# Miniprotein binders against q9rrp1: the designs that were tried, part 7

Target 1, 274 residues: q9rrp1
Amino acid sequence: MASLNSALRTAQHVRTATRGALLWGYEQKLAREVKANGKLPRHLGLILDGNRRFARAAGLQREMGHSFGADKAHEVLQWCLELGIPSATIWVLSTDNGSREPAELAHILSLLEREARQLAVDPRIHANRVRVRAIGQHDNFPPQVLAALNNLEESTAGYEGMRLNIAVGYGGREEIVDAVQSYLRTQAAQGATLEQAAENLTPDAIGAHLYAADQPDPDFIIRTSGEIRLSGFMLWQSVYSEYYFCDVYWPGFRRVDFLRALRDFQGRDRRFGK
Below, E stands for the ipSAE of ESMFold2; O stands for the ipSAE of OpenDDE; V2 stands for 0.75 times the mean of E and O plus 0.25 times the DockQ between their complexes.

## First folded at step 3 (miniprotein)

Design se3 (at its last look DockQ between E and O 0.11; V2 from the best seeds 0.00; counts 0 for: pae E 8.1 > 1.5, pTM E .395 < .8, other shape alone 4.21 > 2.5, unsure alone 68.077 < 70, SAP 71.131 > 70, off the site)
Fold by ESMFold2-Fast, scan of step 3:
Structure se3 (fold): chain B 274 residues (1-274), chain A 81 residues (1-81)
Amino acid sequence: as target 1 above (274 residues)
Amino acid sequence: SPEELKEALKELKELLEEIRKLLEKAGDPELKELEEALEKLADAAYELIKEGDPELLKEIWELAREAYRLEKELKELKKRE
C-alpha cells in the first residue's frame, strides 16, 4: 500500500514536470522557427480580454483578475523586448464602461495609477529606451491618475528604442473624432476657411492626427478570450492588419501562445494591401 | 479482472517509455533526475503486479488510471508540435 501510494505521488510529480518539459521544448522549437524566419510585426496590437472571466473561473475576486492581467502585460512586454518588436499598443480600458460597476472602475483606475508610477521608474523601460504613451480620452480621469500618466510620458519622451502605447479611455470612434478635431484646429491655425479645410481633408490627413501618428499602423493584432472581433480597437489603423484570436484569457496567455501567434503571422500573405 | 489490471500496467509501462522518449526529444539535459524517476516508477509497477496482493490491486488500478490521464495530456501537447 505505502509503496504504491508513493508511486502515485511520484507519478503526479512526473506528470507536472513532464508537461512543463514538453511545453518548454515546444516553446524552444517555436522560438527557433520565429527567429529563423526573422519577420516580426512592425507594430503589435494587443486586446487584453478575459481578466474578469479568468478570476471567475479560478474562484477569485474580480480585482485579482485585473492585477494578474497587469502582471501578464509586463511579461508580454518583456517578450516583445527580447524579440525586438519595435512598437506595441495594448488596450487596457475602453471608453465604453457602461457594464462596469462604479467600484470596479475605481479599482481599475487605481491599478492604472499604480502601474503607471511603477513603469515610470522601471529599470527595464529605461535600459531598453522604451517610449511610453497613454492614448485615449483622459479628461474625466481622477487628477492623480492623470498626473501618473503624464509623468510616465514625460520621463520616457526622449526614448527611441521601442514605442509602447497604453490605450486607456480608448475607443476607435472617439480617436477618429479627436483626429478630425485636431486636423481642423491645425487648419484654422494656418488661416484656412472651413471650405478649404474640407478640400484639404484626405485619409493621410486623418492618419497624421491619430494618437500614435508617429508610428506605423499595426500589422498584427492579437485578442485573447476567444471573441472574434476588434471592438473598434485602432479602427482607422487596423484596416489592413492581420488578426489572431486566442481562446485563452489574458492572465493565462503563455509565451508558447505568443510564439505560436507570431509563427502564424509569419506564415500569412498580406492581401489587397497597397 | 486481474488480466485487465495486467494489461493496464503494461499500458502504464508503455506510456512511461513514451514520456521518456519525449523528454529526451525536448533536449533538456537538466531532466536526467526525472528520467531516473520514470525508470523507478516503471520498475515499481512491475514488482507490484508480480506480488499479486489483493489490497494492492485496487491501488495499482488507480496508478493505471493516472497513466490514462497523463496519456491524454501528452496527446494534447503532441498536437501542438
Scores: ipSAE 0.000, ipTM 0.213, lowest interface PAE 11.5, mean pLDDT 77
Fold by OpenDDE base, look of step 4:
Structure se3 (fold): chain B 274 residues (1-274), chain A 81 residues (1-81)
Amino acid sequence: as target 1 above (274 residues)
Amino acid sequence: SPEELKEALKELKELLEEIRKLLEKAGDPELKELEEALEKLADAAYELIKEGDPELLKEIWELAREAYRLEKELKELKKRE
């Protein structure tokens, strides 16, 4: 009996190890193919969805789903750096998420503070000269969260490597409103009348006042959780984006799933409305 | 019988070599076929272990050592990247 149970455990380990080796071998092949093609997004959008559903499916507390979701964001940053993706925007928290339970929101904000403090001292951020910015409406954030985000932005403001935007308190309609307000304030400071400001209002004028307006529009947007919608993510900028919807919860998102998404992007003919 | 076990081990080795060839070719469809082939291999190995042949247990243990070595080399490669 003891020998049989040992052999069965060994066979299960062999099965798991072999599956792991196979998945890794395939992942390395797929990574070589994606790199060899060279057609990568200039700006990658990521809609992080399924943290709570992941936790529920694993029999974990909701908070653990958000923690694993943060760990996954660090993995995706590494994968973007390894591939040389110039810009990424990660959607962590929407404006509409204010309807979440106060305890869940407090946990997400405490996690955001922790992750912002970790990124500010992350050797990968500094070695790769990653410029990090928080985008969205932050006026209602706790002072300690704002201080952590500001310190992260200031510590990386002079970097010219990869650009990472963390979309927190972000909404696509709210961003357009903020852009138009910023435009109007700029016009007023120049001594323009309201009529002149209206006459001078163009799509490019709005675009110049969007969050991260110094970056190209997203070429590719990945959403996890099997939900087939943008929910307002980069609403203005996404006009010519390619979309990929992955039926994997965010904490379960693998490097192979990421590479499959990039391979799918590489196969697309981007017509730009032609 | 010891002969049926040798034949089943031969089939297991052929299936492993097919898995190796599928690994060399591996595309997306091939990963699913490879997972299915590994499942068949694991089920065959499980039935052979139940039959309690000591020589088969040794070869399965050598395959297990090789798979563990490959896993370890893979983990070391993952640490160097």
Scores: ipSAE 0.018, ipTM 0.304, lowest interface PAE 6.8, mean pLDDT 82
Fold by ESMFold2, look of step 4:
Structure se3 (fold): chain B 274 residues (1-274), chain A 81 residues (1-81)
Amino acid sequence: as target 1 above (274 residues)
Amino acid sequence: SPEELKEALKELKELLEEIRKLLEKAGDPELKELEEALEKLADAAYELIKEGDPELLKEIWELAREAYRLEKELKELKKRE
């Protein structure tokens, strides 16, 4: 007769297999529905939140949460490529590092270096001609991180497939200030006085000087971790974005969660029409 | 303990009932992925039969039979495409 431990292991195996099979089947059905609808975000924004809380909830060191978060970003890139989403911006690191321990920040930066180097030689990037850019303020990054980011950007600069923006050292208020400074310098180079620059200022003039001005504004923004706010993510560009707030922590963000968000995006026109 | 094993088996019965509801609700003619999932479930239930306690053998057999019936219903639904 089978031991109790053997019977419990078999029951757990059947439960796990059943749950996995149901999730897998539902995910496939949902992917088919999303593809059949065909409406996808032209520019998807992703606010990656919950790495530290994920690690804490799992009883792991804080640094491991960021490692799992980096792995998840790789998965999301794959999902965007499979669906043909033309542009995405992923918020990896904000300008506000004030409360972070130096070891945690160093780990995040080392992960950034590693991921940038991996992307630069990733066959998916080159086969799909993904143009990758790092946006934000990078002055204080270690030289090896800057070199990795520059190499990634340079090696993909001529690509006209999917556009991937990695927002690192990024803050929306800082972006606006940078855009205004860039606008003023352009006006000065054209011989404009300060009064003339003020008279020439329009919303489009500021928009033209944002970090990724050559891309459409994001039309859909997903934030993980249940926070119902943008925290400065793409402050200028998100004025007409649809928002989706997901309760899972970023490392636990699954393909089914991503597809549910896209289905919700596809259904929003139906809530205001027939 | 026998209580823990019966609780686990109760949860497996609830999962199978959820599968049954999905098949009944699904107007979707293409459930090939779910069909494959049901085949894997049937294989797992067979392993339970080989390792389950004698007192729970009947319940495990009923789970396996129900999974087989759901698979048949899925195949009939798929043929009406």
Scores: ipSAE 0.015, ipTM 0.236, lowest interface PAE 8.1, mean pLDDT 77
ESMFold2 (binder alone), look of step 4: mean pLDDT 68; pTM 0.544

Design se4
Fold by ESMFold2-Fast, scan of step 3:
Structure se4 (fold): chain B 274 residues (1-274), chain A 81 residues (1-81)
Amino acid sequence: as target 1 above (274 residues)
Amino acid sequence: SPEELKEALKELKELLEEIRKLLEKAGDPELKELEEALEKLLLAAYELIREGDPELLKEIWELLREAYRLEKELKELKKRE
């Protein structure tokens, strides 16, 4: 039996030491390379896809996938802060799924309330002066969810550090419609006729009325789950973005995956410093 | 049982074949080291299977699950780089 115990100990040592040490070393090398290059996204977009498929693959209920996804969002926020990424927009509630059961939607909104309340008192947010804002259409959210989002936004509104946008109830087409409506109301307040408003309309005018108009357009967008599409995420602002599509599901997205995506981004613009 | 050991051996052989193909495509020294680590992990599982003790099935499947996770991660790394 001593030979079997020795073999089990060897397998355990191979598992723990080799995997952990080499992955850690590779991660440290990637982190050094990314920091040495110095070129970071000015505004990082994140499409957090794969929560449901992650849960299904693991034999878990869908609601567990959403909870794991929220945990991952907190980890990625920490990685952004460590590197000094100035702005990020995370899309936490994906495009319209008419098949979402009322119970699933209620769970997602309850999770959003809890995460917003947690983030509002998170020492990382206040120490790093992170301004957090929820973008999208929220008129039909439960009052307690709205209160949690408003509290988070109000408690961080004066910060000039990292800008974090949480896109929830968000659709790119709806954002463009809201921007056009905002533009037209501004024109009407100035006494413009419909013809004058039409003549004054430019791409920059629309851009000025988008949800995150005070921030640069996203220059890098990462989507997990292997779907090679943006599904309307920041439709207007993403026209010149670089895209990275990662095959892992969002809850399985690792720091190594994040650093590789950033290294890829750095390689795309290496000659121009854009 | 003998049937469960045979199933574990089949999966181990499939994973070893996959990792050998990944090593042939190695261009990044760090990725090559990770792939060699995966191969060593699979060989450790093979040693336990060779012993033929059904009591080790749980440990064997734990090693195979870890190898599956690492192998999928390495494939993703190589696909994107």
Scores: ipSAE 0.000, ipTM 0.175, lowest interface PAE 13.5, mean pLDDT 77

Design se5
Fold by ESMFold2-Fast, scan of step 3:
Structure se5 (fold): chain B 274 residues (1-274), chain A 81 residues (1-81)
Amino acid sequence: as target 1 above (274 residues)
Amino acid sequence: SPEELKEALKELKELLEEIRKLLEKAGDPELKELEEALYKLLDAAFELIKEGDPELLKEIWELLREAYRLEKELKELKKRE
């Protein structure tokens, strides 16, 4: 029996090690292929979906799913830095909170404050000169959350490396409305009448007043959880984006999943980009 | 690297052969652990299929066929007479 138990333990270790080696080896092959191709997204959009369902599948509370999701966002940031992706926008919190319980929303905002404070002193951010900006509608956030986000933005404002946008309190329709309001206020400050402002309005004028107007439009957007929709994410800027829909929940998103998405992007024939 | 992927696949095939040999000797308590090992091996093979690597697909498919054959043998061992 001792010989059989020893053999079973060896088989279990070999099986675990073999699975890990297979995934690791394939991941390394994918990374080399992606780097050799050289075509990377200029601006990567990420819709971080599935935190609640991940927690439910694991038999855990929803709040744990958001914490695991935050950990995954740090891993993906590292993968973007390693590959040299110039810009990324991650969608963390929507404007549509109607289905969220007050306790869940409070937890997400508390987590956001903690993550923003940690990111502001993260050596990776400073070593790689990452400019971090929170985009969205923040007027109703608690003062300590706003302070944390403002400190993060100020601490990184001078950096010209990777650009990272954290979309919180973000909705695509709200962004377009904010852009139009910003445009109209600029016109009013220059003494334009409503008729003149209407005559001067162009798609480029709206684009110039979007939250991340100083960055290129996203050319690739990844959504996790298997939902085949963008839910208004970067609604104006995404008109020519390529989309990739992954069936895994965000906290379960692996480096191999990320690299496969990038390889898929590299193989696409972009009719309007060529 | 391709070398690492081929080496890992070779190890997985060796694990299949080990599982097969253990099934020929196993009593009831050991059958559960062998079943768990077999299903985890199947999961690993399915991950590679999802990745769509053409060079590995034939070898992964052959491995899955052998694993299904062992699964049938395991199910028969769990039956009485």
Scores: ipSAE 0.000, ipTM 0.184, lowest interface PAE 15.2, mean pLDDT 76

Design se6
Fold by ESMFold2-Fast, scan of step 3:
Structure se6 (fold): chain B 274 residues (1-274), chain A 81 residues (1-81)
Amino acid sequence: as target 1 above (274 residues)
Amino acid sequence: SPEELKEALKELKELLEEIRKLLEKAGDPELKELEEALEKLLDAAYELIKEGDPELFKEIWELLREALRLEKELKELKKRE
């Protein structure tokens, strides 16, 4: 009995080790291919979906899924830095929270405060000169959360390395409305009438008033969880983006999944004005 | 070498087929778990061979030989039942 049980345990260890070695080798090959190609997204969009479903599948509380999701965001930031991706926007919290329990939302906001405070003193952020900005509508956030986000933004505002946008309280339609309001206030300050403001309005004028207008439009957007939609993420800026939909839940997103998405991006042809 | 790896994969496929025939007859849960382990190993090996780094082939071959040795040992233990 013991001999068979020992042999089965060894078979399980050999299977795990063999798969790990093969995945490691495949990961290193993908990394070399991505670096050799040299074509990287100028601005990478990430829709971090599946935290709740990951927790449910693992038999864990929803709050644990969000904590694992935050850990994964740190891993993916490191992968972006290693490859030299110049800009990334990560969608953490939308404007539409109607499907969330009050306790879950409170936990997400508490987690956001903690993560913002940790990023503000993270040696990786300062060593790599990462400029971090929170984009979205924040008027209804608790004062402690706003203070933490403002401190993170102020402590990195002078950096010219990687640009990292954390989309919190973010919705694409709300961004467009904010851009139009910003445009109209600029026109009013210049003494323009409503008629003149209407005549002066162009797509470029709206683009100039979006949250990350100083950065290029996202050229590649990845969504986890197998949902084949953008849900309004960077609605104005994404019209010419390439999209990649990955079936894994965000906390289960692996470096091989990331590299495979980038290799796929490198093989795509973007055709405009045909 | 890549040729040695192809031969190992052929042996592994033959082993999986033998295990499936045995399970159809006996329905042993332990052999079922081993079949699933070998199926995952085979899938991973095929993916890497298609994309693979030549310097990894020796390491993959050593791991496949160990897995095949273990599987044959378990098959003999079950046969002695």
Scores: ipSAE 0.000, ipTM 0.217, lowest interface PAE 12.3, mean pLDDT 77

Design se7
Fold by ESMFold2-Fast, scan of step 3:
Structure se7 (fold): chain B 274 residues (1-274), chain A 81 residues (1-81)
Amino acid sequence: as target 1 above (274 residues)
Amino acid sequence: SPEELKEALKELKELLEEIRKLLEKAGDPELKELEEALEKLLDAAYELIKEGDPELLKEILELLREAWRLEKELKELKKRE
């Protein structure tokens, strides 16, 4: 029947239009509340979890999930720039790759190379003076990937706008070891004995040698996919961070989810020792 | 077809649940959008009644009762602004 088809089309149009309008209105309200409050994270940590599960849920190849995840990272960078968040660290690839097949890891590294090369010439990066750094252990990366990351860092090194750290080959315990090694090399260069270096070691000394030591510690960390743990992300720096755990998979993370997390952050008290 | 009618009804039920969840937030500046959405949902439900399978009338009437309840709740919220 023609009238039945009309009713079905009407129901579909009403559902789509109404959901879109309500979501848009809610998003605008959240954006106004976040901007009116004015309190933003000084350094936002993002644990980009759920690419594989997103792909599986959608019946897609695992590699497609990582590509969608990269697209989402670009969207979230834009939201950070839009709001004026001064610093962000995104965790793309950990040092613990035991669950990853060699082909998946190779695809992630190839995607990372492509994204790094594209970011290095992205007008948005240069217009907003975004300083991009890759943090982590990169010695075992393919030479072309390392070259792409180095080029991205070099092309943005002079910028003093937003700081963006891409944590790749990153682990918190490895970062602490690297910081201690950096500290010891500094002490040795100054002629200190091992005993003197040990006596001079302080928490601040370790902090000064972490990967993003020139930036504030993260005050807010968001993890997607509902896993309620940090998995060592910024292990040393996160002792006083606020944590937000979002149930959506990273490629499905919406601007409304981002704004809701920020509003939650704005309602929280954070005190150092009291 | 009966399957198409059931799918349309399912879509309207999902939309109604979404509207209900949004109404739980007091002081929502989206009240205009909610009112417009609820009116469109009611209009669509009335169209389904005209084409409705007699076996689905109970479900369609339940949907309408819930929509009328939400409309009353929305009007109460507007009075308290």
Scores: ipSAE 0.000, ipTM 0.216, lowest interface PAE 12.3, mean pLDDT 78

Design se8
Fold by ESMFold2-Fast, scan of step 3:
Structure se8 (fold): chain B 274 residues (1-274), chain A 81 residues (1-81)
Amino acid sequence: as target 1 above (274 residues)
Amino acid sequence: SPEELKEALKELKELLEEIRKLLEKAGDPELKELEEALEKLLDAAYELIKEGDPELLQEIWELLLEAYRLEKELKELKKRE
């Protein structure tokens, strides 16, 4: 009896180690290929979709899906840092929350506060000089959430390493409206008439007033959950972006999935002409 | 990391030796489980060779040959019972 139990434990251990070794070997090959090619996204967009469906599929409470989604965002940030991706924007919360229960929204905002406070003191953020900024419309957020986001932004404002934008309360149409308002206020402050402001308006002028204007436009956008749309994500900036749609839910997004997406990007034409 | 791969290979070599010892005294119900474990180990080794890590190819080949020998021994034992 004891020898049978030992054999079964050994067989199970071999199965687990074998699966791990195979996945590890493939992942290392992909990482070497991506590094050897050398071409990385200048600005990576990530639409984090599927937290709720992941929780349902795993037989977990909905709130656990959002927590696992936050954990996955930390893993993906680490992968970006390891590869040297210079900018990333992650879409965490839209301006359109019609499908969310008030309790779920409150939970997401509470989680956002906790994550912002943790990032502000995270050694990897400071060691890698990551500048973190929350972009979107935040006026209606609870004061403690705003305080946490402001502290995170202030504590990293002087960094010139990786740029990380956390899009919360974000919508592409609202961003464009905010950019135009910002442009008009700048013109007014310089004494321009309405006619002069109109004559001075160019696509570059709008671009200069977008939330992440000091960063290049995203050249690669990944969306999880199999939805084949951008939903207004970085609407002005994404006109010439390459898109990758992955069928896994965000908390289930693996390093091999990330590396496959990057390898796919490296095989594509990334230039738009004029 | 290369260290992780070296650790995985060391672990697989240790497991092959343990399987070899168990095969010497294995009962009928254990043979199917051991056969499945060996097949999966062989599949993983073949995929690593196919992926072309040059620093580890020789070591993976040696591991694969040992696993193949054990698989043959297991099949002979299974057929005798």
Scores: ipSAE 0.000, ipTM 0.208, lowest interface PAE 11.8, mean pLDDT 77

Design se9
Fold by ESMFold2-Fast, scan of step 3:
Structure se9 (fold): chain B 274 residues (1-274), chain A 81 residues (1-81)
Amino acid sequence: as target 1 above (274 residues)
Amino acid sequence: SPEELKEALKELKELLEEIRKLLEKAGDPELKELLEALLKLLDAAYELIKEGDPELLKEIWELLREAYRLLKELKELKKRE
């Protein structure tokens, strides 16, 4: 037998379940389209923005937003591995911490230590031979954080599969300064005068001394949160990158959002020649 | 354009309501399966419309066209004995 209340509850449940099923169906359609096209970023840049606003919108503490953001980074890494994206750089923490409270920064660094230790033993990392490297300025990090990042980097240094860069304590202007300093030290070691070093300086010379110089420049950069700027992310390397700005906050970034971004990237490719 | 998004939203709402009514009345498992597939496509279109991005208009209309294709299959099944 049926009752009106039972029928109404069933209709409500069907609506909710159907929405989830429809999103899954659309996700599968997008995955088929992305796979059929076959063009993937050689190096994907990810600017992880919106952790604080996500937490605020959900009525949660900021610290929980960063934890959800870390969980999302693991999901997106899995999606990159599944599709075969060969390199990715994720921007976790900038050099500019002026607006962050000491407690929030401490939490982010603690979370970074936990995630680095987790990645070091993650079967996905070793099975897919993912080389993980932390890029940025780390001299002022707590010793335990440095130890965790160094352990992760050392344990994956011999891998030749996917390359994953974790940009932490990272700023594009600071990277360029570090590259110039590295270039000048190399010239000095070769006995060059300052004048000779100046004459030998080329864009390629700067490029060769950037943090991820052994990898191709990012050809696609995704930023979450709806901010339409790069904020100095891979400032030198991003000159010819395609950009995608997604309105969702990073912890709310879904597989469907990721696939839409990739499909958009694929649509921007105009092949030259015949 | 915002006007094109409004038109897509109008068509989507009308299709969703019609399909929901058919699904609630359906006793045929084959019909239910086809209606469920159709609802999946329309909800995806609704999510894209909610984003309010004119760049998504092609995807929205492609999903709506796929929904119309499934409706034609439903109509053809009703004609077949």
Scores: ipSAE 0.000, ipTM 0.163, lowest interface PAE 13.6, mean pLDDT 79

Design sf0
Fold by ESMFold2-Fast, scan of step 3:
Formats: sequence, C-alpha cells, structure tokens
Structure sf0 (fold): chain B 274 residues (1-274), chain A 102 residues (1-102)
Amino acid sequence: as target 1 above (274 residues)
Amino acid sequence: SPEELKDLRTALQRLLQAVERLKETGDPELEKELRYVARLLEWIAKLLERAGSPELEEALKILEYAADLLKELKQEGNPEIQRALQEILRALRQLAEAIEKS
C-alpha cells in the first residue's frame, strides 16, 4: 500500500499543478489573504456532521462514511497546523447514542481506538508538539478504547504547541453537570458546607471546572451539513462564539471551504471590532 | 476530454467486474468486504460521470481508500486470492494515473 499511496500522492501533485490550476490558484489566493490578515481563531470548534448522509448520498455503508470522516479530520488538523491555529476542539461522538444501532456504535468505537493509537505515534503530533486530550464522559467505553485514549493523552501531556481536544462521549449538559460536581468536590475538600458552596457558586466557578478550562473559549465554531444549530456543543463556552454553517457534509469538506470560513471569520472580526 | 473520460469509465467497469468475480470465493467475510469495495468503485463511476475538478479530486481520495482496504485483504488471503487482489490493486493504480492524465 505504501507504493500505491505514493503513486496516488504523485497523481494528486500533478493534478494540483496542471488540471486543478484554477482551483489551486483560488485556494492559494485565499491562503495568502487569510495569512496576510493575520487574525485566526484562538480556539476553533468543529462539529463533524454529515458522515451518514455523505455515505447515503454516495450509496455506501454508514461505516465507510465514518472512516472518510476520520480521514478528513486528519486533513483539517494539518490545515490548522499550517496556519498556526493554537487550539481546536473536534466533536466526534456525543453522549446521546439512543438513536444509533449497536453495530454502528461498535464500529465508531473501534475506529476511535484505531485513530487514537495511530495519532499517539503520528510524527506530525510529536514534531509540532500537539497536546491531545479526549474530553467527555468515558466510563462506559470498552477498556481497550479507554486505554488507547489514555495513552494518547499521556504521550502528549508535556507538549506546549497546538492544543487539540477530541470531544468523545461529549455533551454540553453533561459537561456542565461534571463541572458542578468538580466544583462541589473542591468546596468539600476546603471544608465548605453545602450552603457555603451554594453561596460561592458563580459563572466563573463553573467555567474554571469545565473540561478545557486552561484554554480560551472557542471564538469560532464551524458545523458542516447545513444544520444551523450547535446541538449543545461547548454549551457554556460558546455563548459569545462566532458561528459558520457550511452546506457540505464533513467528508466532503475541502481546504477551500476551510479557508472561506476563516476569511468569513476575519470579516466578522473587523465588523465587531474583536 | 470526453473520449478520455469514456476510457476511464471502461477501465473502472472492468475493475468492478473483477471485484464481483473475486467476491464469489465462498468466503462470507471476504465477500462482505469486497461488496464494500464494489460500492466504492460504483461511486467513483458516478463522480467521473460529473467530471469536474472537485469530483476528480474526490474520486482519487476514494480510490486511495479502496486501495487501502484491498491491501489489508491481500495480507490475509490464500495465494490465489492474494494474486487476484494484487492485480486489482495494480489496476486501481493505473486508473488513478489515467484520471490524472484526463
């Protein structure tokens, strides 16, 4: 497969140089404009939506849509590194799996294990000093999945470059509950009564106990699939975020789509003075 | 060109036929995986029919994914199946090169 992958990469290179010249020129122009402007999200949120619909539209099994979605996440991580985006959170799997078939959920979890294992030894992660954390509720995950996620987190814990959060088993309401529980345990450790803890509770106290409290709140959130809603993604932190809704399904999200979203963000920054 | 696209579609149809023959090996697990590859190749055919730069780029990505699946299956097969999968992989590489020329 290495030789075939090399041949396909060579074919992609030739395509870019000859047949994709107009699209390539447009993408290069957008990339130059985005870099020249200099305003990038401090923390980019990504809601990876449309894997199932992509697969259905293409006449493929749902499992293939999820695999293509994982491949796309790797491409987008590379684009973030190239531009120097300092923090990103990608939403891979929610807490609400009630509508998923058991076989689909099992496949997603197997894919997550494989991706976490591969990412832990990925030269890009270590060369760019990317700190990777899995955020969410993981208690019900198979032991091998949890082990893979823990290994990925431990192997990158000392890095100070880009921060990447993988939201898996993640829900905004559950995050808020976890934050409140964490806050209450901290108060109890300090000898506070329940009444004192209640009086001391502030929005900042909740914020300090969220999963990625050591990072800025997301200032830009992109959702694919054309759905104009956040579905609870970073519910507490996103109250002042700028939102971009893209019509393409996640596996079909192109570099030009990514650059257009950033250019749109930069226009909003000028308009809102931030 | 339209003539080059017709040649690409013919090559892809031959690949589909090869995969269809191979999946009738009497191994239910291999048949299931090869059915997935057949669906990927059908989707590539649809993309080539539309023949825009975004469609061709997407087709190349799907070819790479199909090649990865076939490479993994090649590691597990008996020698006859391994040879057939190797021939399909060679044809996929030729198809990718041909798409690049078009």
Scores: ipSAE 0.000, ipTM 0.137, lowest interface PAE 18.1, mean pLDDT 77

